# Miniprotein binders against q6w4x9r395to579, part 1

All scores and structures are predictions.

Target 1, 185 residues: q6w4x9r395to579
Amino acid sequence: GHCSLEGGSFVTTFDARPYRFHGTCTYILLQSPQLPEDGALMAVYDKSGVSHSETSLVAVVYLSRQDKIVISQDEVVTNNGEAKWLPYKTRNITVFRQTSTHLQMATSFGLELVVQLRPIFQAYVTVGPQFRGQTRGLCGNFNGDTTDDFTTSMGIAEGTASLFVDSWRAGNCPAALERETDPCS
Structure headers, positions and changes below count from the first letter of each chain, unless a header shows other numbers.
F, E and O stand for the ipSAE by ESMFold2-Fast, ESMFold2 and OpenDDE, each averaged over both directions (binder to target, target to binder). V2 = 0.75 x the mean of E and O + 0.25 x the DockQ between their complexes.
[cut] stands for letters that were removed.

## First folded at step 9 (miniprotein)

Design ub24
Fold by OpenDDE base, look of step 11:
Structure ub24 (fold): chain B 185 residues (1-185), chain A 112 residues (1-112)
Amino acid sequence: as target 1 above (185 residues)
Amino acid sequence: DIREEVKKLLEESRKLIEEAKKAGDEEAVRLLELAVRLLEEALKTGDPDRISYALLFLSMALITAAEKKGDPKAVELLLKAQELLRKALEENNPELIKEAIKLIKEAAELLG
């Protein structure tokens, strides 16, 4: 399965459900028992303009009991608050520059991340088949059904993206705004 | 030669992209195009590790396609390829990369 964060505020779930939101918070993208050491992938969104609708992805964070890796738009990779030179390797994770504009985070446990740094900060999350039906977060539940992707952290199915997204906030942030737009537009 | 094998794989991958376009699977198209781009760039460097990582990403993208198509054989091949690639990275063994490419190619052909 693959989940994409594109165009600053567009998300396509593992089940290929597209949606859009505007928020300025850190959100859980992917949580799963298949991630070792209580690992989770998170996305950081911030204001990119003056209006509330001008928000964009600014960083991706992988956090576990063993590691904290931050990939930001400034091409800075940090682990536990320290800047690291690329390539950076941990026990199960490798972060390296794949192209002039793309970083890749490869893992030994079935998670792959590609981050486009420029011109737009975008992220592409891919998980192995062992993750099927065992994922939670903004990327959905990877069960082949798009209709239940908006399941909140409390297990409630929501009809709107805003409430769904808000349920996966990793901190105290303002409520997200919802706008349905074709991610390909 | 790894480069030659990668080039052949790229050709097969591009075919899959075209098929995805015809099927209207825009998401698959985007993902596979990205994978192909990464692999192309890795090929330019000639770095076996970069190639291996790009192949890992490609293989995972193809697994998604294989699952959608309902081809468990393709999935199996791709999973095995991933194992080989990880081993290649650990052991710095280019022969394992070549073996992985063969499996990925076979899977791609099944999906085409």
Scores: ipSAE 0.687, ipTM 0.852, lowest interface PAE 0.7, mean pLDDT 92

Design ub28
Fold by OpenDDE base, look of step 11:
Structure ub28 (fold): chain B 185 residues (1-185), chain A 112 residues (1-112)
Amino acid sequence: as target 1 above (185 residues)
Amino acid sequence: DIREEVKKLLEESRKLIEEAKKAGDEEAVRLLELAVRLLEEALKTGDPERISYALLFLSMALITAAEKKGDPKAVELLLKAQELLKKALEENNPELIKEAIKLIKEAAELLG
């Protein structure tokens, strides 16, 4: 399964359902029993312009009971809050630079993350087949059915992206919007 | 020629993968396999920067293996290689890459 966060506010689920939203919060991208230590992948969005529709991905965070890894445009930060020199590895996770503009987080448990740092901060999530039907979050449920991808954290199917996205907020943030905006935002 | 030296290093790395498999070091296997893939991809372009990043990863992978095998000399060589690669990236200096490769090869030989 492949999930992409592109163009600042576009998401394509594991089931290949595209949608867009505008929010300035941290959202859960991926939760699954297949992630060890209650692991979760999250996306941090922030305001990139003056309007509410100008939002962009600014960081991705992997959080578990054992590890916290924050990948942003300028640095990789771990549990101690310090920027780490790459490559960095833990027991099951390795973060390293592929190119001058691309970072990768590789794991032993079937999660792969590629982050494009420039010119646009974008993220690409890949999960193994063992994750099929066992994922939750903005990346969907990876069950081959696009019609139920907007399942909220409470297990309710939503018809709009905004309500769906809002349900996966990891903090206290404003409600997401579904405005037609420039693809760059 | 950096490309030729990397190719030789790839061959040595593949041997180490097999040894790691025999030893049951799953982590080393995983890391080294990924390192090999990264190097192969880097060689497609021949970009010294990409090669350097791949070599950094390889060095880390080999350090992991070296630590488990209890070879401090190999670790030392690889750490030095990483420093050289870091400088190579900062200075855009291919000679430092060559020196790093030499150290990595030496370490790989110790681990083989």
Scores: ipSAE 0.704, ipTM 0.869, lowest interface PAE 0.7, mean pLDDT 93

Design ub39
Fold by OpenDDE base, look of step 11:
Structure ub39 (fold): chain B 185 residues (1-185), chain A 112 residues (1-112)
Amino acid sequence: as target 1 above (185 residues)
Amino acid sequence: DIREEVKKLLEESRKLIEEAKKAGDEEAVRLLELAVRLLEEALKTGDPERISYALLFLSMALITAAEKKGDPKAVELLEKAQELLRKALEENNPELIKEAIKLIKEAAELLG
């Protein structure tokens, strides 16, 4: 399964359902029992302009009981806030630079993350077949059915991206917008 | 020629993978296999920067193996190699890459 976060506000789920949203919060991208130590992958979005429609991905965070890894455009930091030299390795996770513009997080448990740093901060999540039907979050449920990808954290299928995305907020943030808004509105 | 030296290093790395398999060091195997892939990809372009990144990863992978084997000399060499590679990236200096490769090779020999 491949999930992509592109163009600042576009997401393509594991089931290949594309959608867009505008939000300035941290969202759960991926939760799964297949992730050890209650692991979760999260995406941090922030304002990139003055309009509500000007939002962009600014960081990706992997969080578990054992590790916290924050990948941003400028650095990779751990739970203590310390910037780490790459490659950085934990027990099951390795973060390293592949090219001048691409970072990768490799794991022993079937999760792969590629982050494009420039010119646009983008992320690509790949999970192994063992994750099929066992994922939740903005990347969907990886069950081959696009129609139920907008399942909320409460297990309710939503018809709009905004409500879906909002359900996966990891903090107290403003409501997400599904469509681009007029900066004058 | 950096490319030729990397090719030689690849061969040595593949041997180390086999040894790691025999030793049951799954982590080392995984990391070294990935390192090999990274190096192979880097060689396709021949970009010194990409090669340096791949070598950094290889060094880390080898450190992992060296630590498990209890070879502090190998670890030291590899850490120095990483330092040189970082400098190489900062300074865009291919000579530092060559020096790093020498250290990595020496470490690999110790681990073999």
Scores: ipSAE 0.722, ipTM 0.879, lowest interface PAE 0.7, mean pLDDT 93

Design ub4
Fold by OpenDDE base, look of step 11:
Structure ub4 (fold): chain B 185 residues (1-185), chain A 112 residues (1-112)
Amino acid sequence: as target 1 above (185 residues)
Amino acid sequence: DIREEVKKLLEESRKLIEEAKKAGDEEAVRLLELAVRLLEEALKTGDPERISYALLFLSMALIAAAEKKGDPKAVELLLKAQELLRKALEENNPELIKEAIKLIKEAAELLG
């Protein structure tokens, strides 16, 4: 499964459903029992302009009982707020600079993350086949059906991206705005 | 030579990109292009570790393609390749990388 966060506010789910939203919160991007130690991948969005529609991805966070890794434009920061020199390696996670503009987070449990730092902060999430049908969050449920990707954290299928996205907020934030736009435009 | 084998694999991957373009699978195109770029950059450095990580990403991208196509053999090969790559990283063993490349290449050929 492949989930992409592109263009600042565009998301393509594991099932290849594209949608757009504008929010300024931290959202659960990927949660699965296949992630060790209650691991979860989260996306941090913030304002990128004066308009409510000007929002962008600013960081990706992997959080588990063992690790907290924040990837932002300032590169990698650990749970204690310390910036780490790359490559950064833990028990089963490695973060390193792959190109001048791309960081990669590789894991031993079937999760791969590539983050483009410039010119636009974008993220590409890849999970192995063992994750099929066992994912939740903004990246969807990876079951081959695009029509049920907007399943909320409570297991309810929503018709709009905004309500879906809001259900996966990791904190108290304003409601997301929805705009249906071709992510390729 | 790992570098030579990677170059051959890149050629096969580029073919798959073209096929994906023809099929209108934009997501596959983007993902594979990214994978190829990462691998190309890793190749420039010649660092076996970076190459291995790039290959992991490529293999995962190819698994998606294999699943869409309904080729379980390709999936099997790619999963094995990933296992070898992870082992290669742990053991710092370039021979395992070569074996992984062979499997990835075979899978790519099946998908082409």
Scores: ipSAE 0.514, ipTM 0.791, lowest interface PAE 1.0, mean pLDDT 91

Design ub6
Fold by OpenDDE base, look of step 11:
Structure ub6 (fold): chain B 185 residues (1-185), chain A 112 residues (1-112)
Amino acid sequence: as target 1 above (185 residues)
Amino acid sequence: DIREEVKKLLEESRKLIEEAKKAGDEEAVRLLELAVRLLEEALKTGDPERISYALLFLSMALIYAAEKKGDPKAVELLLKAQELLRKALEENNPELIKEAIKLIKEAAELLG
């Protein structure tokens, strides 16, 4: 499965459903029983302009009972609040600089993340086949059906992105705005 | 030589990109192009570790393509390749990298 966060506010789910939203919160991108130690991948969005419609991805966070890894637009990788030099290695996770603009987070449990730092902060999430039908969050449920990708944290299928995205907020933030747009159009 | 084998793999991967374009699978195209770019950059360094990480991502991209195509054999090969790459990284063993590349190439050829 492949999930992409591109162009500031565009998301393409594991099932290849594209959508756009504007929010300034931390959202759960990926939760799954396949992630060890109650792991979750999250995305941090913030304002990038003066209008509420100007939002962008500013960081990705992997959080588990054992690790907290933050990859930000400032090329800072932190674990538990400490800045780390690259490559950063834990038991099951390695963060590595592949290019001047791209970081890679590799794991031993079937999660791969590539982050483009510039000119636009973008993230590409890939999960192994074992994750099929066992994912939840903004990246969807990876079951081959795009029509149910907007399933909320409560298990309710939504027709629009707004309530879907809001249901996956990791904190107390303003409601997200939505626009159904094909990122490739 | 790892570098030579990677170059061959890149060629096969580029073919798959073209096929994905023809099929209209934009996600596959983006994913594979990114994987190829990372591998190309890693190849420039010649660093086996960098190459291994790039190959891990490429293998994931190819698994995506394999699943789309419905080729379980390719998926199997790629999963094995990933295992070898992880082991290679742990043991700093270039021979395991070479073995992984062979599997990835075989999978890529199946998908082509």
Scores: ipSAE 0.572, ipTM 0.804, lowest interface PAE 0.9, mean pLDDT 92

